VH-VL binders against 7-cyano-7-deazaguanine synthase (queC). Designs and how they scored, part 11

Target 1, 227 residues: 7-cyano-7-deazaguanine synthase (queC), of Persephonella marina (c0qst3)
Amino acid sequence: MKQSSSIIILVSGGMDSAALLWLAKKEFDKVYAVSFDYGQKHRVELDFAKKLTEEAGVEEHFIAEVPHLKGIKGSALTDRSVEIPSEEYPEGPPVTTVPMRNLNFLSIAASFADIYEIENIGIGVHSVDSPYPDCRAEFVSAAEAAINASSVMVAKKKNRITVYTPFLGMTKTDVLRIGLELGVPYEKTYSCYRGTIPPCGECATCRQRIEAFRSVGLEDPWFKKER

## First folded at step 23 (VH-VL; from y1 with heavy chain T109V)

Design j4
Fold by OpenDDE, fold request of step 24:
Structure j4 (fold): chain C 227 residues (1-227), chain A 124 residues (1-124), chain B 108 residues (1-108)
Amino acid sequence: as target 1 above (227 residues)
Amino acid sequence: QVQLVQSGAEVKKPGASVKVSCKASGYTFTSGYYMAWVRQAPGQGLEWMGFINPSGGSTWYAQKFQGRVTMTRDTSTSTVYMELSSLRSEDTAVYYCARGLYDWEGSHVPFDYWGQGTLVTVSS
Amino acid sequence: EIVLTQSPDFQSVTPKEKVTITCQASQSIGEYLLWYQQKPDQSPKLLIKYASQSFSGVPSRFSGSGSGTDFTLTINSLEAEDAATYYCQQYYRLPPWTFGGGTKVEIK
């Protein structure tokens, strides 16, 4: 049963955001999507996001240009001089960190929500102990507060914008299970941070993805050995 | 110098499978490059079949060959394989392996070096 | 899928003449276009990448131009060794990366 409400989903083209998109389609009456071009090496993910949103059937898919993040140096995602490592991430923030990325993304999504009178913003964060500070529960709470404090719609209508985080406290495998139950076409998702097609299989996100599929007794669609 | 050396000509019956190999040398096999397969029927044009990333072995196949083609790689020998099953007379063609490049701009530039080709003949 | 239409299919040219081959895409592909040369019983050889960038070792008489939907391969002053079939290929974003139908160039 769908709720008589609207939501805008942050969609990257990756496996987590795909699960979120399909869940949103199940739970909400109207679903919008927003993706971001911020100079990421894996910009190809945007092409996957477009395919996913088209297949899911969203009201509208927004592509937001975030050029100021293209100038961020030191991050392997945006700095061409910094290589994406072929290893798992350490406990601390990895070299793939783009400072304040999700805060920027939520702010942009909130602008769309305000104009389109959407009261929910969906983001696919799932780990409380994430090495990325802007993927943690405390960040989500703070971001939601800031959005509501800054929203013109909220000020005028006296309503509230909610940051929808259904996967908080879940593992990547848990999220995958949900997506599988919902019928997410994972063969149409892309998670590689190197931006290669096909995926490299060596970066942290590729490895995590492959492991998640293995954990549920499946092979990653990108890395299937059988015809 | 970059070299792609393919296996020899094959003659197969309809319904059979064929596996063609492509040995790469003269560059780093698992870094910065990918390998594609392109076929050409006699007197016809070029047809892209798919490509494989030798790094992790991920693949992307053309829709036409989904379910019939399998691309694999052996990093220890720098060799890529293309197996085509359920062969038909229409599969008679010269099959090429071709190297593509992952450039620093994030593009995937096909195909700067090609194998010599492998003729696969499917006949009753 | 993106369709590439080459023109002409065939042309016979006298040595030293200029040869022009066109490739038209069914939609805009920016500059993501290649040109190949294939001689009889040989593998294709890359001539041009990104619509206008010559590959290493390619003679200067070969040049590519165009962007969006219309592209041109030019052979300035055809030589006998240039008898071949030429193909365009697009690699715009995600596959399939389709080829044109080819243009056969013969020497008179």
Scores: ipSAE 0.870, ipTM 0.924, lowest interface PAE 0.5, mean pLDDT 94
Fold by OpenDDE, last read:
Structure j4 (fold): chain C 227 residues (1-227), chain A 124 residues (1-124), chain B 108 residues (1-108)
Amino acid sequence: as target 1 above (227 residues)
Amino acid sequence: QVQLVQSGAEVKKPGASVKVSCKASGYTFTSGYYMAWVRQAPGQGLEWMGFINPSGGSTWYAQKFQGRVTMTRDTSTSTVYMELSSLRSEDTAVYYCARGLYDWEGSHVPFDYWGQGTLVTVSS
Amino acid sequence: EIVLTQSPDFQSVTPKEKVTITCQASQSIGEYLLWYQQKPDQSPKLLIKYASQSFSGVPSRFSGSGSGTDFTLTINSLEAEDAATYYCQQYYRLPPWTFGGGTKVEIK
């Protein structure tokens, strides 16, 4: 049964956020979406996010410009002088790390939540042991605390904003299974960090995506031999 | 010098399949570029069919051709293939491969170089 | 789908005269527009990218202008070798990257 509550979902256009979006539509009464333009090489994902949110039928889809992240150097996602590697992610934070990205994203989402009186913020983080510190449960807890401590709505109404992380502790394959069950149109998702269309198939996120589909006995829609 | 060399003319019956090849040379096949297929019916304009990323082999097909077209690549020979099935008379056209560019600005610039074209005639 | 409408469909022009071809998009495409030249029995050749940037090897008499929805290809002084069909193409964001219907230019 749908909850008589509202949620704003962080939607990138990728497979994980798509699953989150469809799950939110199932679980919540009103679903909002926010996507971020932060100078990422794969900015094309925003076009996919728009398609996904339109198909899902969200109340409103916000596009937040985050220009200060464009100025962050060293990250392969935002620095044009740094190439996206054709390798899997290492144990530590990969070169695709954008420092404090999700903290910024959650803060921005929280601003919308505050103004629109939305009590839930959904983010598609799925690994407790993620090489990204801002994808871990500890981060989520801290971020939620900060959001509640800083929210005007919370201060006035004495309610609470919850950071909704249904995929924590799950693998990409687990998330994919959930999305498949929900009917996520994965052919309308984009996960490549290089920003090429069609996807490059060589970056870590492409490889992980392809493998996730294989693990469930499917071919990635982008890489099907026959369509 | 960039060159795209396509396979020769084909004559097919309705319902058959055709596979056209496009061999690329003069540039790095799997880096910075993609390959598209564009066809042109006799006396008509240009029609985009889809493109393939030679790096991983991912494809994007025009809606009109979905289910009938398959694009593949062989990185060892720098060759792209386009197979069109369930051929109809209206599929009679010159088929072109055309190179697109992933530019440094993040745009996808089509198409700076074209193959010589392959005439596919579908007749009963 | 973004529709590109070219005008005119056909024109016969005397050598050394100015030729103007227009391409109108059904929605704003910024500067994401190309111009191609296709001579009879030949493959298309790229002339202009990003609405106004000439491709390598293109004669200076060819120029492109416009942004948003209205674009123009200009041949400042038509040469006999310029007899061809010209196509515009948009590549705004995601495919399909549609073509205009073409403009045939003949020498009078």
Scores: ipSAE 0.870, ipTM 0.925, lowest interface PAE 0.5, mean pLDDT 94
Fold by ESMFold2, fold request of step 24:
Structure j4 (fold): chain C 227 residues (1-227), chain A 124 residues (1-124), chain B 108 residues (1-108)
Amino acid sequence: as target 1 above (227 residues)
Amino acid sequence: QVQLVQSGAEVKKPGASVKVSCKASGYTFTSGYYMAWVRQAPGQGLEWMGFINPSGGSTWYAQKFQGRVTMTRDTSTSTVYMELSSLRSEDTAVYYCARGLYDWEGSHVPFDYWGQGTLVTVSS
Amino acid sequence: EIVLTQSPDFQSVTPKEKVTITCQASQSIGEYLLWYQQKPDQSPKLLIKYASQSFSGVPSRFSGSGSGTDFTLTINSLEAEDAATYYCQQYYRLPPWTFGGGTKVEIK
């Protein structure tokens, strides 16, 4: 008869999750957020994520620790013996790949959703040219099925948990245009994988962000001539 | 061995601009260390103005100075610049550059090496 | 913005006497606090980092303590060369990383 819609958003502090957060505030009655501390070199993103969720006015913002990812070597994001690249990512999964990152994150978010009886889990993936397997539609579909099969809420209430991915099929520039129309405060977002302040400007994520702003005729707030 | 050497003292009229330089040596200029600017009015305390990352040229300015301050760098000379426009008598101060490294866990200090300071005097 | 309040603004102290300077933060900053010494016409020099860790070459008579919102710099036996202005600075998480107002210490 009636449906109070609620969603939990995976918020990293970056542009895509910020755009998703602002879109979700428009589209859902109650918005929750979860961010992850997995030992990443750029953990400062968590402070930016907090600022974004405070600005957006979420119901609750959870910080989930995932310490097992910290101990797995071979990722540039968590293993200090592996450099964060300055160049374009190579073909295939890049050295910045954290093993099964979004699978871990979606399963943890699903636990919060199950307990709080939240029917939607939002993730800001867009798959046009993603090098990460866990940012693709095939993965999202499989994860949603596994979540619904595992959920006590779904078993009891005979409802569904939906993995909300409104940016699939979009480019970084497309997502930026949406966020600009929604009023996302991009000066409060952070993307640098090296974790420097100010951002390094030379990692792939910094370069992608700078180019996205240039493509819509704007300067990145971090790299303005006079800020 | 880290050294930060600043340009010499300047006298300016209200409404003018000043550009102070800070030449770095003894470390890799673009390695991820930022360069901050801190000023001190005569007989007063220290005031952070902002900083620049020489790697990509990104900046973060203190809100008080937004719109009046511009920080730039020249990686070929390992030099950062701070330009303050629309000067007024309250801008009379010693301007310091200071190096630092951000660390989420706090193992590095925000300003580990300081320049010698540059006196800028604004008077009619 | 995190405000640091130093006390006192000024001390005139007999040589060999203990000097205590306090710094209070407007919110918890953990142990992310520095102490600087500044002599006239010189740049600030770091004395203490992480609230209590002495910087290299700092005389043992200087010590720092505290956490959260309340911090103390102690000079346990004042020497003539210690006449200076002392500043605290917080470096908790994101900028701005603000300074205290300073404490001028003079020899009596």
Scores: ipSAE 0.409, ipTM 0.740, lowest interface PAE 3.0, mean pLDDT 87
Fold by ESMFold2, last read:
Structure j4 (fold): chain C 227 residues (1-227), chain A 124 residues (1-124), chain B 108 residues (1-108)
Amino acid sequence: as target 1 above (227 residues)
Amino acid sequence: QVQLVQSGAEVKKPGASVKVSCKASGYTFTSGYYMAWVRQAPGQGLEWMGFINPSGGSTWYAQKFQGRVTMTRDTSTSTVYMELSSLRSEDTAVYYCARGLYDWEGSHVPFDYWGQGTLVTVSS
Amino acid sequence: EIVLTQSPDFQSVTPKEKVTITCQASQSIGEYLLWYQQKPDQSPKLLIKYASQSFSGVPSRFSGSGSGTDFTLTINSLEAEDAATYYCQQYYRLPPWTFGGGTKVEIK
């Protein structure tokens, strides 16, 4: 009746990971989550990630600390002396780029997958023209290959670990439509790069989120007037 | 110098709505500072109602007031508004606006500057 | 929701004596606690932030201490102008950032 497989989802508290989490709850018998504390300026996202996984009812939600990223300066996401840009995305990797973010995160998630014998690792990457190299299909394929080559579970059981990327090639609006159909509680998601609460509404991520809701005839729950 | 100047006292009947204003000066209104509303019934303690980020107009309301409170802002006048509907005698209070900036790592000072307060009296 | 319990509700204190006000949190909040002073017909004024750091312009007779769940505001030598109601507030992580019930301090 239902798929008997398990998955571990990388959850950030944002719209994409929320949609992935709700999709995974529909498609998999057991859903685990992992979130990362790596010195990001807006740790608020971790508290929203916890709210989302509690709402979805995951088997376990791991918080993995990544100490080496906490000490790296020069990224707007980890260094308080580097201001988060308010402008739209420029060409090339922006100052908000965390070095090798998804490579670190997938390898840690893979360690959990290996220990708990989880055959699927989900990540909510979308848009094939992302300015972030570690959000592209080429990267995902290489990471999957490295994970399978490194896995003790795969070596012993002769199975396979799949990196599940159902949103690859989609826009934010496409992912939003999927999440709305799945019943994602978007009022419990958080996207603001500035880390303000309430969200700033003017950073690139906030604007893209507001525009995505507007494009489907809805108001963003964070920016909707109460009546 | 940061100043928050609120609108004058109001007298309302049960079931009506009230809209209190808070005009900010002495800082950049849309810089990311939130504006919170806190009320105090006569002889009682302080009660947080919610807050708004004037930068984008997003809001977060205390659960007790969800469905009755609306916070808005007007960036051209640097003014925040709090509207409370379906008033009852228990809503008689002094309503304060207060400014703050959220920062997880402990430099955050919630409610660093306060308005003078606005008395709202609900009489049957 | 984090509940703050202040003690006592009321104190009548001889001038120049030491005043101690406590605030207890329903869970650990680290050092993310504030103290306010509110005089009659005035808005609250911040006295202490981060449990123990004096805000600018606050007389040295005011001090704060504590961490975790148990916090104290001390007025070392009470002055007549210190007659007021004192509130603690926690600001641990996400809202709601709740207040204690208040402690009214009077002279004599």
Scores: ipSAE 0.099, ipTM 0.629, lowest interface PAE 6.0, mean pLDDT 84

Design j4
Fold by OpenDDE, fold request of step 24:
Structure j4 (fold): chain C 227 residues (1-227), chain A 124 residues (1-124), chain B 108 residues (1-108)
Amino acid sequence: as target 1 above (227 residues)
Amino acid sequence: QVQLVQSGAEVKKPGASVKVSCKASGYTFTSGYYMAWVRQAPGQGLEWMGFINPSGGSTWYAQKFQGRVTMTRDTSTSTVYMELSSLRSEDTAVYYCARGLYDWEGSHVPFDYWGQGTLVTVSS
Amino acid sequence: EIVLTQSPDFQSVTPKEKVTITCQASQSIGEYLLWYQQKPDQSPKLLIKYASQSFSGVPSRFSGSGSGTDFTLTINSLEAEDAATYYCQQYYRLPPWTFGGGTKVEIK
């Protein structure tokens, strides 16, 4: 049974956010989506996000321009002079880190939440020990607090905005299993940080994706050997 | 100089499979480029079949060929393969491999270099 | 999918005359359009990318123009060697990157 509530989901076009989107559609009555154009090399993911949200049947899909992040230097995602590495992510923040990206994203999503009186914001963070600080539980708590403290809706209605993180503490494989069970069309998802179509298969996110599928006995739809 | 050299002509019966090769040279096979297959039936126009990223071997097939086409690559030989199964008479065509470019702006520019083409004839 | 309609399908032209080929997209594709030349029994050759950018080695008599839905390939002064079929192709966002039906240019 669906919750009599609304949620806005951060949708990138990637496999995790796709799982989140499908889960949200199952759990909530009204699902909104927001995607971000922040000058990422893999901007093509937005095209996938559009397809996913359309297929999922969201109330509205917002595309938010985040131009200030386009100027971030040093990040492999936004700096053209910095290549996306082929290595796996280290323990610390990888070169693909865009500082405070998710904080910005949540803030923007929260603005929409206020306007549309949405009480939930969904984000697909999952790893317990994420190399990205803004993917950790501590960040989520802090962000939620800030959102509620700054929300006009919350102040007026005396309600609360909840940051919905159903995958927190899960592995990428766990999230994939959930998505598979929900019927996520993973062939319509895109996770490559290099932005190539088809995906490069070498960047960390490609490798992690491939491994996740392998771990559940499947081949990544992008990398199937047999058709 | 960029060169794409394809395998020779094939004659197949309906229901059979054909595998065409395309050997690339004169550039970095796994960096900055992708390979597409385009076919042309006799007296007809060009039809995109799909493409492969040589880097990881990921593929994108045209819906029309989904389930029948398989594109693969061998990085050690800089060769791309296109296998088409369940051949039909309508599959009679010249098949081209064609190089596309991953543009620095993130666009995908098709196709600056083409193979010489491989005639595949499907007949009973 | 995006449909490209070329016009005309065929034209016979006297040498040194101007040739104009049009390609119309079913939706806006920005400048993500290519032009190819294919001579008989040869592979296609890239002429124009991004609607108006000439590919390396392409004679100056070839030019492309247009944006959005309407595009034009122009051969300013037709040479005998320009007898060929010309194709437009769009590569707007995600595949399929469809081709036009082609325009055959013959020399009178």
Scores: ipSAE 0.868, ipTM 0.924, lowest interface PAE 0.5, mean pLDDT 94
Fold by ESMFold2, fold request of step 24:
Structure j4 (fold): chain C 227 residues (1-227), chain A 124 residues (1-124), chain B 108 residues (1-108)
Amino acid sequence: as target 1 above (227 residues)
Amino acid sequence: QVQLVQSGAEVKKPGASVKVSCKASGYTFTSGYYMAWVRQAPGQGLEWMGFINPSGGSTWYAQKFQGRVTMTRDTSTSTVYMELSSLRSEDTAVYYCARGLYDWEGSHVPFDYWGQGTLVTVSS
Amino acid sequence: EIVLTQSPDFQSVTPKEKVTITCQASQSIGEYLLWYQQKPDQSPKLLIKYASQSFSGVPSRFSGSGSGTDFTLTINSLEAEDAATYYCQQYYRLPPWTFGGGTKVEIK
């Protein structure tokens, strides 16, 4: 009897989720994707996520709306009155923090996993460079436990849902090297939290991306000539 | 208010390059507005060439011009430059700069202010 | 990727008569369609945004309609100053934001 492995990937359109998507296409028989509209200023990332999942050839790409996050004030990513900072992240959670973002996302992805009987949920977190608490190993472990305790599939089949985090403990440069080996089309990825087209080059995520490419001796496709 | 002033007409030989400037005033140059370049051959329609975000200098070029076009900016003079290399007679056109702002909801237009145009003539 | 086809290429129209220009998109673009007017020796001037919304300072005789793939620019009563070439442009999501081929309108 042949069994098929399957995974649902949280795809933002950024570098890390793109690398995860290409890795998952190599490692799993069926790959699903989910992206989230939570009112972020950079919703253009959803168009990039769609291009990536179409090129990778996923089984289905869901766009899930998270309207309660759209109404929350005080985050630079969702509140137009709060400016997105240009400098490096300060100590502690930055103003770009959307409350419990990945907890909301993983619970929604887990609902799809339960319905489609998917045993793996992929998220591209790597804790070395992240200032966000919901990108850390302790969060992932707790979320996986809660998902398994809540799953009707797990209760019926006595199997397990695994939160697949292959980049945990890696740097952004490490993840970039993996994606380059896998053939990720980085010109089709988008990282800017300000949502500008072309990207702003000044927010923390743009700067981290530019530095990652420079560290491997390449120019960022968006920023080929620095000024 | 918002004003885009381009450099003067140019005559070039085939195989040369041309660099057209566009000086912006009346708004914050690095605030997130992009500057696009659009050309129009004599008696022909409008053709988008690409754009640059002056904030960080990132660019997006139309596929037809990949490898031949380079867009740069100088934030100290609020000026964008478009350089087109390996010129041929088909590149004879008026070249316009145009400002815009991207908005997911589409409430902003892609080209809200235009420069006066710069005629580039490519002749033997 | 998105091709805009304008019709007709050229019109010669008696003053005070109605002008109708069409623009057809190769795929649905919702209402993300602009109309421009370009007079001889001038840069393009925006007339209509979001398929049907007049831009500031545009005379009321200009109107736009349509959604999806089929769009129309109407000049209800042509004036002498309206002799120009008219272009549609789509701005659906990501670039390239392509233009139609143009429609030249002359006074008969």
Scores: ipSAE 0.392, ipTM 0.735, lowest interface PAE 3.3, mean pLDDT 87
Fold by OpenDDE, last read:
Structure j4 (fold): chain C 227 residues (1-227), chain A 124 residues (1-124), chain B 108 residues (1-108)
Amino acid sequence: as target 1 above (227 residues)
Amino acid sequence: QVQLVQSGAEVKKPGASVKVSCKASGYTFTSGYYMAWVRQAPGQGLEWMGFINPSGGSTWYAQKFQGRVTMTRDTSTSTVYMELSSLRSEDTAVYYCARGLYDWEGSHVPFDYWGQGTLVTVSS
Amino acid sequence: EIVLTQSPDFQSVTPKEKVTITCQASQSIGEYLLWYQQKPDQSPKLLIKYASQSFSGVPSRFSGSGSGTDFTLTINSLEAEDAATYYCQQYYRLPPWTFGGGTKVEIK
């Protein structure tokens, strides 16, 4: 049964956030979405996010401009001089890391949550041992604490904002299985970090996506072989 | 120089399939470019069919051709293929492969180079 | 999908005259518009990208202008060799990247 509650979901257009969006629609009465334009090379994902949110039927989809992240150098996602590698993620933070990205995103989402009196913020982090520190459980707890400490709504109403992380501790394949069960239109998702249409198939996120589909006995909709 | 060389003219019966090839040369086949197919019926305008990313082989098809068109690539020969099945008389057209560019700004600029075209005639 | 409407469909022009072809988009496409030239029994050739940027090797008499919904291809002083059909194409964000219906230019 749906919770008599509202949630704002961080939606990128990728496969994980799509699964989160569909899950949120199942679990919550009112679903809002927020996407971020932060100068990412794969900005095209925003177009997919818009389509996904429309199809899912959200209350409102916010597009947040995050211009200060556009100035971040060294990250392959935001720095045009740094190439997206054709390899899987290393053990450490990959070059595609944008420092403090998720903290910034959660903070922005929390602002909307505060104003719209939304008590849940959904984020599609799924790896506890992620090379990204801002995808770990410790980060989520700290971020949630900071959000609650900063919220005018929480101060006035004495309620709480919860950071909803249903995929924490799961593999990408696990998340995919959930999405498949929920009927996520994965052909309408975009995960490539290079921003090419169609996706490149060589970046880490493409490879991980392809492998996830393979693991469940399916072909990635973008990479279907000739029948 | 960039060249796109297509296979020769085809004559097919309704219901049959046709596979047209486009061999690319003069540039890096799998880096920075994509290949599209555009057709033109006799005396008509240009119609976009879809494109393929040669890097990983991902495809995007126009809605009109979904389910009937398959685009593939062979990186070893720098060749793109377009197969159209369940052919109809209305599919009679010159089919072009055309190169598009992934520019550094993130745009997808079509189409700077074109193949010579392949006439596909569908008749009983 | 975004619809591109070209005008006119046909134009007969005297050599050395100025030719103007318009392309109107059903919605704003910024500067994501191309112009092609297709001569009889030939493949299309790219003339203009980003509404106003000439492609390499294109004669200076060809120019593109416009932004948003209204675009123009201009041939300053038509040459006999310019007899062709001209097409606009939009590539605004995601496909389909639709073409205009074409404008046939003939020489008087």
Scores: ipSAE 0.870, ipTM 0.925, lowest interface PAE 0.5, mean pLDDT 94
Fold by OpenDDE, look of step 23:
Structure j4 (fold): chain C 227 residues (1-227), chain A 124 residues (1-124), chain B 108 residues (1-108)
Amino acid sequence: as target 1 above (227 residues)
Amino acid sequence: QVQLVQSGAEVKKPGASVKVSCKASGYTFTSGYYMAWVRQAPGQGLEWMGFINPSGGSTWYAQKFQGRVTMTRDTSTSTVYMELSSLRSEDTAVYYCARGLYDWEGSHVPFDYWGQGTLVTVSS
Amino acid sequence: EIVLTQSPDFQSVTPKEKVTITCQASQSIGEYLLWYQQKPDQSPKLLIKYASQSFSGVPSRFSGSGSGTDFTLTINSLEAEDAATYYCQQYYRLPPWTFGGGTKVEIK
């Protein structure tokens, strides 16, 4: 049953956000999307986000530039001098961490939500114990509180903005299964942090993606051995 | 010096498959570069077929060749392969491998070096 | 897909004359345009990248210009060795990265 409500989804072009987008289309009446240009090496993901949102049929797809994040040094995602490693994520925050990224993203999404009177913000965080602090449940709660405290709409209408995190506590494989059931076109998704086309297959996100597909008995559409 | 050396000419019957190889040397095969295949029918222009990232082996094929083309790589020999199946007379062409490079932003710069070409003739 | 239209298809030129080849894109591609030279029975060679940047080893008489939808390859003072077919190619964002139809330059 579709909710008679609106949602704005954070869409990157990756497999998790794609699943979120398709789920949102199923669960909500009106779906908006927002993507971010923050100087990431894999900026090409924005092209994929555009295709995904077009195919999904969103009300509007916003592209937000976040220039201050472009100046962040030390992160492999935004710093030209730092190479994206060919390894799995460590237990601690990896070099691919962009400080406060999701907080910034949610804040920006909330701005759109406020103006468009959208009461839900969807983000595809899926790990409670993530190496990224801004992917944890505690972060989500804090962010939601801050958004509601800051919202002009909430103050005037006395409603509430909800941060929608349907994949929280799930594995990447779980999210993939959901997406497969929903008919997500995964061949049109892009998850590589290096931004290469085709994907590099060596960065943590590529490896995790490949493994997720393997775990469900499938080959990653990008990495098929034989046709 | 960057070199791309392709396998020799092939003569095939309609319906058969052909596999062309491209051996790369003079640069780091799996770092910062990709390999594309471009073909040229006799007296015709250039046609992009697809490309492969030698790092992980991921591929992107032109829609026209979807289902018939398979690109693979062997990192141990720095060799890329292009296999085209269900050959038709229209597939008669010189097939080129061509190197492209990635910049730091993930942008592509095709194609700075080319193989010598492989003539594939499809005839009854 | 983005279509590139080259003009002219063919031209015969006297040595030392200026040659101009145009490439028009069906949509704006910024500066993401390449020029290749292909001599008979040879593989293509890269001449220009990013519409106006000469590739290493390319003679100075070759130059590229343009942005958006209209691009030009210029050969200032044609040499006999420049007899070839020239191709433009776009690599704007995602594939396919299409080629123009080519321009054959012959020496009179």
Scores: ipSAE 0.828, ipTM 0.912, lowest interface PAE 0.5, mean pLDDT 93

